VHH binders against q9xw16. Designs and how they scored, part 179

Target 1, 132 residues: q9xw16
Amino acid sequence: MSGWNAYIDTMTAAAPSIKRCAIVGAADGSVWARTEADNVFKASEEELKTFVALFNDVTQVPAKGADIEGVHYVVPRTEESLIFGKKENTGFFAVKTKSAVLIAVYEGPNEVAAQVRKAVESMQTYLNNAGY
Below, E stands for the ipSAE of ESMFold2; O stands for the ipSAE of OpenDDE; V2 stands for 0.75 times the mean of E and O plus 0.25 times the DockQ between their complexes.

## First folded at step 15 (VHH)

Design wc36 (framework vhh_gocatamig_d2)
Fold by ESMFold2-Fast, scan of step 15:
Structure wc36 (fold): chain B 132 residues (1-132), chain A 120 residues (1-120)
Amino acid sequence: as target 1 above (132 residues)
Amino acid sequence: EVQLVESGGGLVQPGGSLTLSCAASGFTFDDYALAWYRQAPGKKRELVAGIGSGGDTVYMDSVKGRFTISRDNAKNSVYLQMNSLRAEDTAVYYCAAPKERPEGYGFDYWGQGTLVTVSS
């Protein structure tokens, strides 16, 4: 039986430029699934709890930025259910569903970021429709 | 329409300094982060420095300690102070802003660019 890791595999197959990703609980940041082995997503549970709380008021995030895996990202702007950030050649997209937050860290230019955003938003739609 | 106009580029010797300026219009400047990117001949564009709406900053590791990004909301301007310039800093420098409408991917709007040449 495939667990939540099957959704991680689906996202990384859709956007190979995703270096690390995770699906975490929207209420507490608890990890449901993450990339493993050479691509281990290494955010602490305390960092993730802080991160998912940003979705309570996304309008404040561009003022402060966001931290993922101990890396500080500038956040250009936010949308109601989406936070994205940039640092050097890396970036992330994070989207909130009914009960989860999906986080994908990638490397590459804006053309690559477009593919990553599409993959994350497609999964967001799927999970919302599945009741998650 | 979003407009970004860079100035301040030029020829400078290694170890020298330049200040780049970017004048922005056509969006709610105070609400968004802004960034400086650069592109050297034959290379991809890379984020040099970014500044959030509240003044938090990020820097490329190779420029940290040498470059300083700042903003002046009253003038709708963002600046890049570049000190201790190296030959590897030679590039066209772009001011960048996020796309306000859905489907943005980071800093999607770019100015025309200003050339910085560091040479002896």
Scores: ipSAE 0.637, ipTM 0.834, lowest interface PAE 1.5, mean pLDDT 88

Design wc37 (framework vhh_gocatamig_d2)
Fold by ESMFold2-Fast, scan of step 15:
Structure wc37 (fold): chain B 132 residues (1-132), chain A 120 residues (1-120)
Amino acid sequence: as target 1 above (132 residues)
Amino acid sequence: EVQLVESGGGLVQPGGSLTLSCAASGFTFDDYALAWYRQAPGKKRELVAGIGSGGDTVYMDSVKGRFTISRDNAKNSVYLQMNSLRAEDTAVYYCAAPKEHPEGYGFDYWGQGTLVTVSS
């Protein structure tokens, strides 16, 4: 597996409720690493390019929602480097670093969401400090 | 600070209709998405429908085509029009809003709920 897969493993170990996740390039949405096999993160290159472009103006996202893996999520609100969404019993957190966007899809209630947000924000801090 | 007050629940026969209303206060209503959740007997609370600040909507698959969420920013209100109601729609319905603080996990503020019973 690529070296970036170690970060995927770290995030999923920190929050076992993460169903699928990926690390993608902030500029173009290119996949650096993602969960595979039974937990494969399925998003087209076009979808990811569109998604990472949302970070150019996060204030517009709650008006339109966001698409990940062909699923449309309502976005309750955003923060400068954070987009999160909800649909049924699923949700996602996406955080931007200097060079990357971390995306984690989870299933469960707000208690589960709290653990997932903590895990992605911890990785965001780590990668920013590492220059990514 | 955030207050959400639901109304419109009641007893209705299968195939009937109800409109739920939620009056919101204590936050910048126009900038946020709002949602309706429900908790059926013996089930977890789940997102039924959500509406973005620009009118973008999401629905749980089992209510698509039957339920319509809408909002009226001038009245700080969100609505759920429920048509073709089924016994399995019986639940307490909650209006929900995101937390104003930077810390948030989705829709973190909930109203008191309004009971919808679909029974013959």
Scores: ipSAE 0.616, ipTM 0.830, lowest interface PAE 1.6, mean pLDDT 87

Design wc38 (framework vhh_gocatamig_d2)
Fold by ESMFold2-Fast, scan of step 15:
Structure wc38 (fold): chain B 132 residues (1-132), chain A 120 residues (1-120)
Amino acid sequence: as target 1 above (132 residues)
Amino acid sequence: EVQLVESGGGLVQPGGSLTLSCAASGFTFDDYALAWYRQAPGKKRELVAGIGSGGDTVYMDSVKGRFTISRDNAKNSVYLQMNSLRAEDTAVYYCAAPKEGPEGYGFDYWGQGTLVTVSS
């Protein structure tokens, strides 16, 4: 049906350990949908614009790290359309589609991280196939 | 194959210092971030410090200001300088590196570890 919030719901259902997530425009970081209320994704417009610009050259990201919701993460490595980061017991996965960037922030061990990566990559595939 | 070999652990008094070293091989060291994890008895592993390929660093809150992570790309080595050590820093310390491919989730390769005991 309609609205980008349905995709947020699909990702959080697939990986319940996602604490907050968002779907933003790849060109400008504009928020299309995000988790709300007690799980609100708190990134500013300026931070998201800076973050999506990292996908212009992901090879430089491990040198600098990345900021999401005012938290600085070390970025272990990147792939062409994937940036992920770690700090203490938290982490994120961000994947780029043709026109969107999906960001999921999670808390927990590698088993949790595996489920989160799978969830965002499944949605990335779906949206790319849908022309987004 | 990725290999990580830690050294420098030992027994130290509260307030003391230790330097841990990690020698790495089997991957493109200069392109990756590296990390130090620790595991205390009865607890899960935790990320103590991370260092990006360009020297950007991250620390867990309880060690910030006391620990310093650094790297030497010419030697394929990463270091953890630990100052003002506390009893709660007692743990096995692991050097960690990322795994390539679809099953990479952060820092997925660990070395054998080096024991740090903070006790009088």
Scores: ipSAE 0.732, ipTM 0.877, lowest interface PAE 1.0, mean pLDDT 89

Design wc39 (framework vhh_gocatamig_d2)
Fold by ESMFold2-Fast, scan of step 15:
Structure wc39 (fold): chain B 132 residues (1-132), chain A 120 residues (1-120)
Amino acid sequence: as target 1 above (132 residues)
Amino acid sequence: EVQLVESGGGLVQPGGSLTLSCAASGFTFDDYALAWYRQAPGKKRELVAGIGSGGDTVYMDSVKGRFTISRDNAKNSVYLQMNSLRAEDTAVYYCAAPKEPEEGYGFDYWGQGTLVTVSS
């Protein structure tokens, strides 16, 4: 099993409302780990390369939104290392570490989003402390 | 203090049109997206339309092509033009804005809502 898959399992256990998630390289969007099978994270390598490049200037993202798994999301606002988006009853949180971007797609209202954000930020902190 | 005040709701027949307006005070939203949500009786709030700071838009599938979201930053206002209204569009419509760089989860500030009833 990939060691990185254990972190996917940790995030989905912490927030069961996460439908799909991935850990990708910050420089190129290469997939390090993702959910698979019935809950496969479906983004292409090219889409992920485009997505991680958004972290080069997050202030431009609310103007244009973001695409994940072929779905276009409105991005309400950003923080230096955080992009989050909304569409209908779905949303995502993406956080950047030194070397990685963590992406979690969820369904549900703001109470669900709060749980997902906490799970993603907890993992962000862990990976930053581990040098990633 | 962020205040969002919706107006423009009312009773219309199926196939009719309404324009909703949202006036923001205590909030400059040039750098943020704004949204319209709705909630029908017994249902959860759902995102109807969103507009980015640069005019990028997103719509729920059932309203795409019928509703148009727009914004006027000089007036701190966002609008929802609703055409070809259907009975299932009946709901309270809410204007929504994000929290500025605090812990937030999407669109976290809401107006009081404006009721739209589509009935014959």
Scores: ipSAE 0.648, ipTM 0.841, lowest interface PAE 1.4, mean pLDDT 87

Design wc4 (framework vhh_gocatamig_d2; at its last look DockQ between E and O 0.92; V2 from the best seeds 0.83)
Fold by ESMFold2-Fast, scan of step 15:
Structure wc4 (fold): chain B 132 residues (1-132), chain A 120 residues (1-120)
Amino acid sequence: as target 1 above (132 residues)
Amino acid sequence: EVQLVESGGGLVQPGGSLTLSCAASGFTFDDYALAWYRQAPGKKRELVAGIGPGGDTVYMDSVKGRFTISRDNAKNSVYLQMNSLRAEDTAVYYCAAPKEPPEGYGFDYWGQGTLVTVSS
């Protein structure tokens, strides 16, 4: 039923290194769409509410890191609408639009991160232009 | 120009300890997280430990409890204290820092590396 799942499929097709991803509401972290089955994005509602609130002041995030799916990530730095983190061989990119936050968790070395960031930022641009 | 200079590597017996040091220059050290990566022969580079500007840390699971990352903002330096070293810890260790916006995907600058060999 959710048309939003088509955007999940678009991102994972564009960057196969994405292991799990979600589109959530910027105000409350409510899940609009996410990867399912073997690639289920399993963050709790409470964790997502906390996570999207990080975008209220991204400058504070490197000092405290970020938690996604019960995993704590170091955040190297942020940009106005971008948070990214690293732990061992995993990482994430999260971007904020007007109404949504896109979160993509990937696995692999730094070399795979570029494609993931590009896919997430392309979708961010698309959703902003669509009024979301 | 961003420069990262590592030191402190060497040959040590299993169960021994080493402290690695990294001197950083050419960027806003106090605002960024820094990290230690390692690369063993024939393997990909992997994140060992990271530390944010407020002291937030992450560790690779296999080194947690044995390694401690720390930083000294007054000296623009980051350190890795390695205890209870194992043969599997043998690698070149790299200090790493993020690129300035809008570039970058994580820790994108690495130093020259310092070799750690754990052997009896």
Scores: ipSAE 0.778, ipTM 0.898, lowest interface PAE 0.8, mean pLDDT 90
Fold by ESMFold2, look of step 16:
Structure wc4 (fold): chain B 132 residues (1-132), chain A 120 residues (1-120)
Amino acid sequence: as target 1 above (132 residues)
Amino acid sequence: EVQLVESGGGLVQPGGSLTLSCAASGFTFDDYALAWYRQAPGKKRELVAGIGPGGDTVYMDSVKGRFTISRDNAKNSVYLQMNSLRAEDTAVYYCAAPKEPPEGYGFDYWGQGTLVTVSS
């Protein structure tokens, strides 16, 4: 979907440290849009189904961590609509909207992570206001 | 006030072992993951290992199989058992914790660190 791909471009432009990202359905993890070409977001259908289900009870996520693209991340803590994780020099932020989950995978220190979080939360607000 | 106090660093020969400890206070220890980072001279700080409140763990690839992270919730403490130490493990080791919601972006609090020197 060309229209959904514009949102991918918006997030990656707002936070250049984002290496891969996707917009997936909150109910089933189906991919609505993702980074492509040299930086394809490669999570499987089954992995994404499991991942979006984490938002059904975010309080349990730090105990078990999270998997994205076959990488296991420690989840330091969560918020009602936000899960983030760390592995070596990489991390992810994921936020839930009414209908979707936005996932961004990045590299860099906490200062870079703040930029990534702001980018995904800004898009979360936009999509929620648009009814998604 | 969040406090993280590392101990257990020292001088050790290659192939040796060392146990690092971190006493934590000032936050909800039982709800959060904790981590060990390290920083060698002239290098960036890097995540060595992390552990969730239920015991889920993550390790950097170069220490997998040699280092073990653990926690004791009754003592608000986290540990790093380091075995088969190598010269490249020489660094200041930091215990780390996340900020309380709604702030933070990862492991945002660090202690003052404890120095590990592996002679070779």
Scores: ipSAE 0.677, ipTM 0.875, lowest interface PAE 1.3, mean pLDDT 91
Fold by OpenDDE, look of step 16:
Structure wc4 (fold): chain B 132 residues (1-132), chain A 120 residues (1-120)
Amino acid sequence: as target 1 above (132 residues)
Amino acid sequence: EVQLVESGGGLVQPGGSLTLSCAASGFTFDDYALAWYRQAPGKKRELVAGIGPGGDTVYMDSVKGRFTISRDNAKNSVYLQMNSLRAEDTAVYYCAAPKEPPEGYGFDYWGQGTLVTVSS
């Protein structure tokens, strides 16, 4: 678990607009690592279980939106291993690896979203190559 | 080519109402969420409301209860009903759509915008 915190730090360092971040099990939403201290990722276990299940059929997600940390986001569109959402000046990116889901919640105008996506997708690639 | 054409903006007094319309083309409308953004002078563009293909909606807190976003998939159109307008609602309002995969980071296409001025 401690080793996974390094990946949280890597993503947050790569995209300063990320406010909260988590790495969770793709199968059950169990938290492997998350931001803490002043930026605690607060999604419940039940919520994460529901969230990771969205990847079972991403095509339905735009119609329903997505909830993270009790916040409801509109989901513009999805990809096979990518779900992203928007609300006001906030949003999230979630990517699925072989065994994990990486979730990054960010704050800022749309222009910052590109950097956030790059950060999580970079980690996605790294973890996939590592077998995770 | 994606086209988003807004209409319905204008001058209105505080407490008044206005309905914005957006005609969209150039993408698979029914598959994507649509949104309204606004940009006031000196401020960043902000998401006012979003609506998913199935009618799921999201609003910024300051417009909840006053604004209603809706869509007509048969017309490839999205609407923003604005009631109880306030001076702070003054802005250029933009219709927004996402880019199709693999590109995009949210709502990436924008119309030219329509000006809404709320003033006594």
Scores: ipSAE 0.917, ipTM 0.958, lowest interface PAE 0.4, mean pLDDT 96
ESMFold2 (binder alone), look of step 16: mean pLDDT 79; pTM 0.792

Design wc40 (framework vhh_gocatamig_d2)
Fold by ESMFold2-Fast, scan of step 15:
Structure wc40 (fold): chain B 132 residues (1-132), chain A 120 residues (1-120)
Amino acid sequence: as target 1 above (132 residues)
Amino acid sequence: EVQLVESGGGLVQPGGSLTLSCAASGFTFDDYALAWYRQAPGKKRELVAGIGSGGDTVYMDSVKGRFTISRDNAKNSVYLQMNSLRAEDTAVYYCAAPKEPSEGYGFDYWGQGTLVTVSS
């Protein structure tokens, strides 16, 4: 109940251009916390299960792209624990920790994309150090 | 120095076709995502089509099924095949590349643009 929502709040405070985000289980894509109300993260259970499985072999992802909230994103490249994508004026960053995957969807130019990436990677480092 | 040079624009009647080409130099082409953007007068630039380093593609909804983006790594070129052109497709079309291969979310290098006019 209460712990994981604080991390959502921390990320959105650090990068206000995050439109929607979630923290999900790395094994199954189960939602631990997400943005709500006007900024509700709308991904199905099936979509999230498929998405977290992409981290089992990130090298396949640039050939196929990734789907989040029913939107297909081009994934230009991946890093070992980072998948990011772009479609029109929207984009996302997703990072894997030991137990979780953090997903942030943003809207805006290059400056806000860089800020969002930094916020997500900072939280990834924090959670890994905390044992998650 | 990164250079992107577009060609293939012109005047075409509604329902016609054009192929835009972008010749790239100054970077390891195979590693980079590339995109076509367009800008109509008084509007912001919008992403028309993108292609990842691995060949995956994305299109804006209004061009899906009519436009096809492709790349030829041997020729360091990216193409936009435009079919069933409409008056609303009239714009300057730009080829774009990110500053680093990992920055496909941001496009920092732009071509000069090529004008596409769809008019009867």
Scores: ipSAE 0.000, ipTM 0.287, lowest interface PAE 11.4, mean pLDDT 83

Design wc41 (framework vhh_gocatamig_d2)
Fold by ESMFold2-Fast, scan of step 15:
Structure wc41 (fold): chain B 132 residues (1-132), chain A 120 residues (1-120)
Amino acid sequence: as target 1 above (132 residues)
Amino acid sequence: EVQLVESGGGLVQPGGSLTLSCAASGFTFDDYALAWYRQAPGKKRELVAGIGSGGDTVYMDSVKGRFTISRDNAKNSVYLQMNSLRAEDTAVYYCAAPKEPYEGYGFDYWGQGTLVTVSS
């Protein structure tokens, strides 16, 4: 069947610069799918529960930053359903759909960030249209 | 138009200190995080320090404990206090701000830069 791992594979194929990513439940941060093996997404479910709650009021996030995989990121700004962060050569994009949050961690400059954002937003659109 | 103007760079000996200043205009300063990047000769630009709208900070590991980023919202300014400077800190330092909402990928507006040279 249409397992959630297929969406992880689709995103990483579309943006090979994604180092690690996950699809988690918007309500509780439960992991639906994530990258595995040598590129395993390492966030705990406790951390993810805290992270998805940030989408309850994204306007508060730039004041506090965000934690993913035990790494603290500065959040430059947010959009209604988008949180992104920066630290050194690493960044992330996280987008909320009706039922899910997609998180992608990458390394590299703004050119890499552009490709990752595009891939994550394309998947966000696809899942919203599919009712997720 | 977003405008960022850096100042405070110069020549300093190893172990010395400098304070960089950035004056910002053309956006809602209080609502945005701001950052300092640097670019050394032959290297890529790298994020040195960032400060959130509420004062939350992040630092590159090699400068943590030596550099301090701060902001003054009343003056629309961000600062980088640099202590215990090393030869490898030699670079052009850039103040950076995010683009307007619904655009950009991080810190996409850059100032002109200020040169910091650490040399004996």
Scores: ipSAE 0.514, ipTM 0.793, lowest interface PAE 2.1, mean pLDDT 88

Design wc42 (framework vhh_gocatamig_d2; at its last look DockQ between E and O 0.91; V2 from the best seeds 0.76)
Fold by OpenDDE, look of step 16:
Order: C-alpha cells, then structure tokens, then sequence
Structure wc42 (fold): chain B 132 residues (1-132), chain A 120 residues (1-120)
C-alpha cells in the first residue's frame, strides 16, 4: 500500500491542479492509495465499486454521468479506458489499467485539464508496462 | 466540422429572464453531453450547466434553482433557461461540446457566444 502512495505523489506533483487522487482496484473499487491529510479523497469503497463498474460499458456513462465523493459530474464523452467529468470549475479524470483505476479530481479552468489527463495517462502507461 | 451557434442573449433587468439556444451540428449529437459556459470580463470561462446525453444535469451552485439546461436531440439543440437573473450573471455565454479523441479534455468546442447583460 505504501508503494502505491508514491504513485499518488507522482501524479499530484505532475499536475498541481489535482486536489485529490486515488488508486483503486479495477475489479472491486478497493482503495490501494489515496491522497490524505488536507486533501483526503473521500469516496467510499461502495461508491468506488459502482464507479469502477462504469468501465464495463463506458458508452453509457455520458448518458448518466458519474459520481465521485458524492458529487455528480457530467461526462462529456468517454474512451475505452478513460472517463472524465466536469462540474463548475472542477472535474475528474479516471483511467483504467490492467488491475487498477486511477482517479484524479482537479480544480481549475478547462485549460488545466490537459495537464491532469497527461499526469494520469502517464501513470496509466507506467503501471500497464509494469503489469498492473 | 463542428458548429455551435448560440442565440437569445441580450439586455435584461435584474430579476428578469432569458432563454438561450444553441444549434449544434457536425457531430453525433445524441451521444455526447453538452454544456453552457460563461465568461465575464476579467474572469475565466466557467461551466454554468451541463447535460448528459441521457438528460442528467449539473449546475454551478450560484445558478441552481434559477437556471435550467435542457436538450432536444431531434433539433440538435441545447437550451439554457435563465430566471431571476442577477448582475453577476452578466457574461458571454458559450455553448460547448466535447472534442473527439484524442484532443478532447472536456467541453472543448465553443460557439461564438452570446452576450447576456443584466443591468438596471
């Protein structure tokens, strides 16, 4: 678990607009690592179980949106291993690896989204290559 | 080519109402969420309301209960009903749609905007 915290730190360092971040099991939404202290990622495992299941059929997500930490986001579109959402000046990116889902919740104008996406996708690539 | 054309903006007194319309073309309208953004002078563009392809909605807190976003897939249109308008609602309002992969990071297609001025 402590090793996964390093990946949280890597993503948050790569994109300063990320406020909260989590790495969870793709199968069941179990929390492997998450931001804590002043930036606690607060989604319950029950909520995360529902969230990771969205990746079973991402094509339906734009119709229903997505909930993270009790907040409902509109989902503009999806990709096979990518779900992202928007609300006010906040949003999230979630990417799926072989075994995990990486979730980053960010705050800022739309321009910051590119950096957040890059951060999580970079980690996605790294973890996939590592077999995770 | 994606096109978004807003209409309905204008000058209105505080407490007044406006309905903005956006006609969209150039993409599979029914498959994507849509949004309204606004940008006030000196401020960043902000998401006012979004509507999923299935009709779920999100709003910025300051417009909840006052604004309603809706869509008509048969007309490829999205609307923003604005009631109880306030001076702070003054902004250029933009209809927004997502870009297709790989360059999309949210709502990245914009119309030219329609000016809403709320002033006594």
Amino acid sequence: as target 1 above (132 residues)
Amino acid sequence: EVQLVESGGGLVQPGGSLTLSCAASGFTFDDYALAWYRQAPGKKRELVAGIGSGGDTVYMDSVKGRFTISRDNAKNSVYLQMNSLRAEDTAVYYCAAPKEPPSGYGFDYWGQGTLVTVSS
Scores: ipSAE 0.842, ipTM 0.927, lowest interface PAE 0.5, mean pLDDT 94
Fold by ESMFold2, look of step 16:
Structure wc42 (fold): chain B 132 residues (1-132), chain A 120 residues (1-120)
Amino acid sequence: as target 1 above (132 residues)
Amino acid sequence: EVQLVESGGGLVQPGGSLTLSCAASGFTFDDYALAWYRQAPGKKRELVAGIGSGGDTVYMDSVKGRFTISRDNAKNSVYLQMNSLRAEDTAVYYCAAPKEPPSGYGFDYWGQGTLVTVSS
């Protein structure tokens, strides 16, 4: 769907520190859209299925961390619909909507994390209001 | 009120060892990951090591195998065992914790730091 690809562009434009991102189905991790070309979001279907299942009980995630694109992140804490992780100078934010999980992987110092969170949460709100 | 108090820094020769400690209070310590960051003069703070609430760990590549992060939930304490120290490990080391929901976006609380100087 061409419309879903536009949401990828919106998030990356809102937070330039985002290196890769994706919109995946909340039930099964199927990829609805992702960054492509030289910045391909390269998570496997099996990894994404495992990842979205973390939202079934977010309270367990800080104990074990999370894997995206074969990288293991420490998860400082979670919120009902938000998981974020840190590894060296990189990180991710992931938010759940009614039907989807939005994942943004970023690079840069700690101060850019706030703009990444804002970008994914703004899209989360938009998609939830639109019924997704 | 969140407090993170680091100790154990000092002057050490290359190849030596130090143990850093962090006493934490004012938040639900058992539920959260903790981290050690460092900042060398003229450089950005960088995540050295993190430890999940269940003991899961991550390390920056340059310290892997030399540094060990650990936690003692009964004492609300986080430790960083630093072995085989090198001059490039010279920095102020900070204990870090996340803010309580709904605010924050990483390891957002920081202690005052403890200085580690590795010099011959």
Scores: ipSAE 0.586, ipTM 0.846, lowest interface PAE 1.7, mean pLDDT 90
Fold by ESMFold2-Fast, scan of step 15:
Structure wc42 (fold): chain B 132 residues (1-132), chain A 120 residues (1-120)
Amino acid sequence: as target 1 above (132 residues)
Amino acid sequence: EVQLVESGGGLVQPGGSLTLSCAASGFTFDDYALAWYRQAPGKKRELVAGIGSGGDTVYMDSVKGRFTISRDNAKNSVYLQMNSLRAEDTAVYYCAAPKEPPSGYGFDYWGQGTLVTVSS
């Protein structure tokens, strides 16, 4: 998994405001890499399987919200390959590539959210161009 | 242009109730989630309650069971029913909506706010 860990490191270096993140398989939600130790991404395999299936029809997601790490988020709106959510002072951005889903959880206001979205979308572009 | 107008704030004693209303215009209301935020003096703005396009809700832990968010798509309106109010609920309350794609980071448009004061 060490190869994929380098992409986690790249995202967190680009947006230090990311509290936890993961790269998971788009087909099954299997974890390819995630933040560990003090910033461990704690979502279960079953929760991630449910989460990645949301990308099969993102237009339904604002009606139901999304669950990550046992936390239920309201989803304000979606884009074709982007789901984002909010709860209290926390939020997430999730983007789908050809074969992966990138999930980043953050804490803070819209200025923090902007930085996190930019980092996740930059990595999405990079991985798509690399054939993932 | 997106416009959000709040009403219903006021002075109430601890244990009392208030209903806040938000009238929204200038965007595709039915497709988006809407939210209520609050900001107390010297504190950060925080999401109190959110409601998805299909009625899915989220609440700040300290208000869960006391506050109820609802929406009326025919009237382009969002409501916050606040029961069992506490001194700590004193804040300016803001209605919030997301920006249209491709920009936006959550709830990006805010109304002018309505003041809620809970004191004996």
Scores: ipSAE 0.753, ipTM 0.884, lowest interface PAE 1.0, mean pLDDT 90
ESMFold2 (binder alone), look of step 16: mean pLDDT 79; pTM 0.787

Design wc43 (framework vhh_gocatamig_d2)
Fold by ESMFold2-Fast, scan of step 15:
Structure wc43 (fold): chain B 132 residues (1-132), chain A 120 residues (1-120)
Amino acid sequence: as target 1 above (132 residues)
Amino acid sequence: EVQLVESGGGLVQPGGSLTLSCAASGFTFDDYALAWYRQAPGKKRELVAGIGSGGDTVYMDSVKGRFTISRDNAKNSVYLQMNSLRAEDTAVYYCAAPKEPPQGYGFDYWGQGTLVTVSS
């Protein structure tokens, strides 16, 4: 369903500091939508499968960190349906819904991160309410 | 309630070494990652090194191989061993910790900082 690209556009419009993002299946990491062209989200199928499996036990993630697009991030802490990481001036937020995982990679300080988290969590709420 | 107290800064010559220490309290130290940030004059604050609850580490590319972050959970402390220091390393160094759920965007609490000056 190509309509999923509209949700990518909504998140990027809400937080312009999102550099790349994707919506993937929670069960297998299959890509439903992602940023393309100059902002292409470059995670491999195997990396995404590994990444979504982190939500099976988020309490283990701060011990090992997380990899997105071949970049290793330290994970400060997790919440039941949220993983976030940091590396230099970059970071990510990933949230799990009933059927999906939303991943947003951004650049900037904590003020920027706050906008990105808000955008990702707003979409998480919307998709959960829509049954996804 | 999070308190971070840094120490170990000072004046060193290029090529010298310093060890920074941070004593942390007011959060579940063993479960969380901790980090060192720095801010050079006229620059934005940047993440230098981070260490996860299990010892997983990340480093800023320009300090890889020169700096080592470590933690001691029994002492609620995190350390930054800085070797082969360069003039570009001159900055105020901050220990940082995440906020408790549901707040937080990364490493959101910082201590008061400790000044590192690399000069001949």
Scores: ipSAE 0.727, ipTM 0.872, lowest interface PAE 1.1, mean pLDDT 89

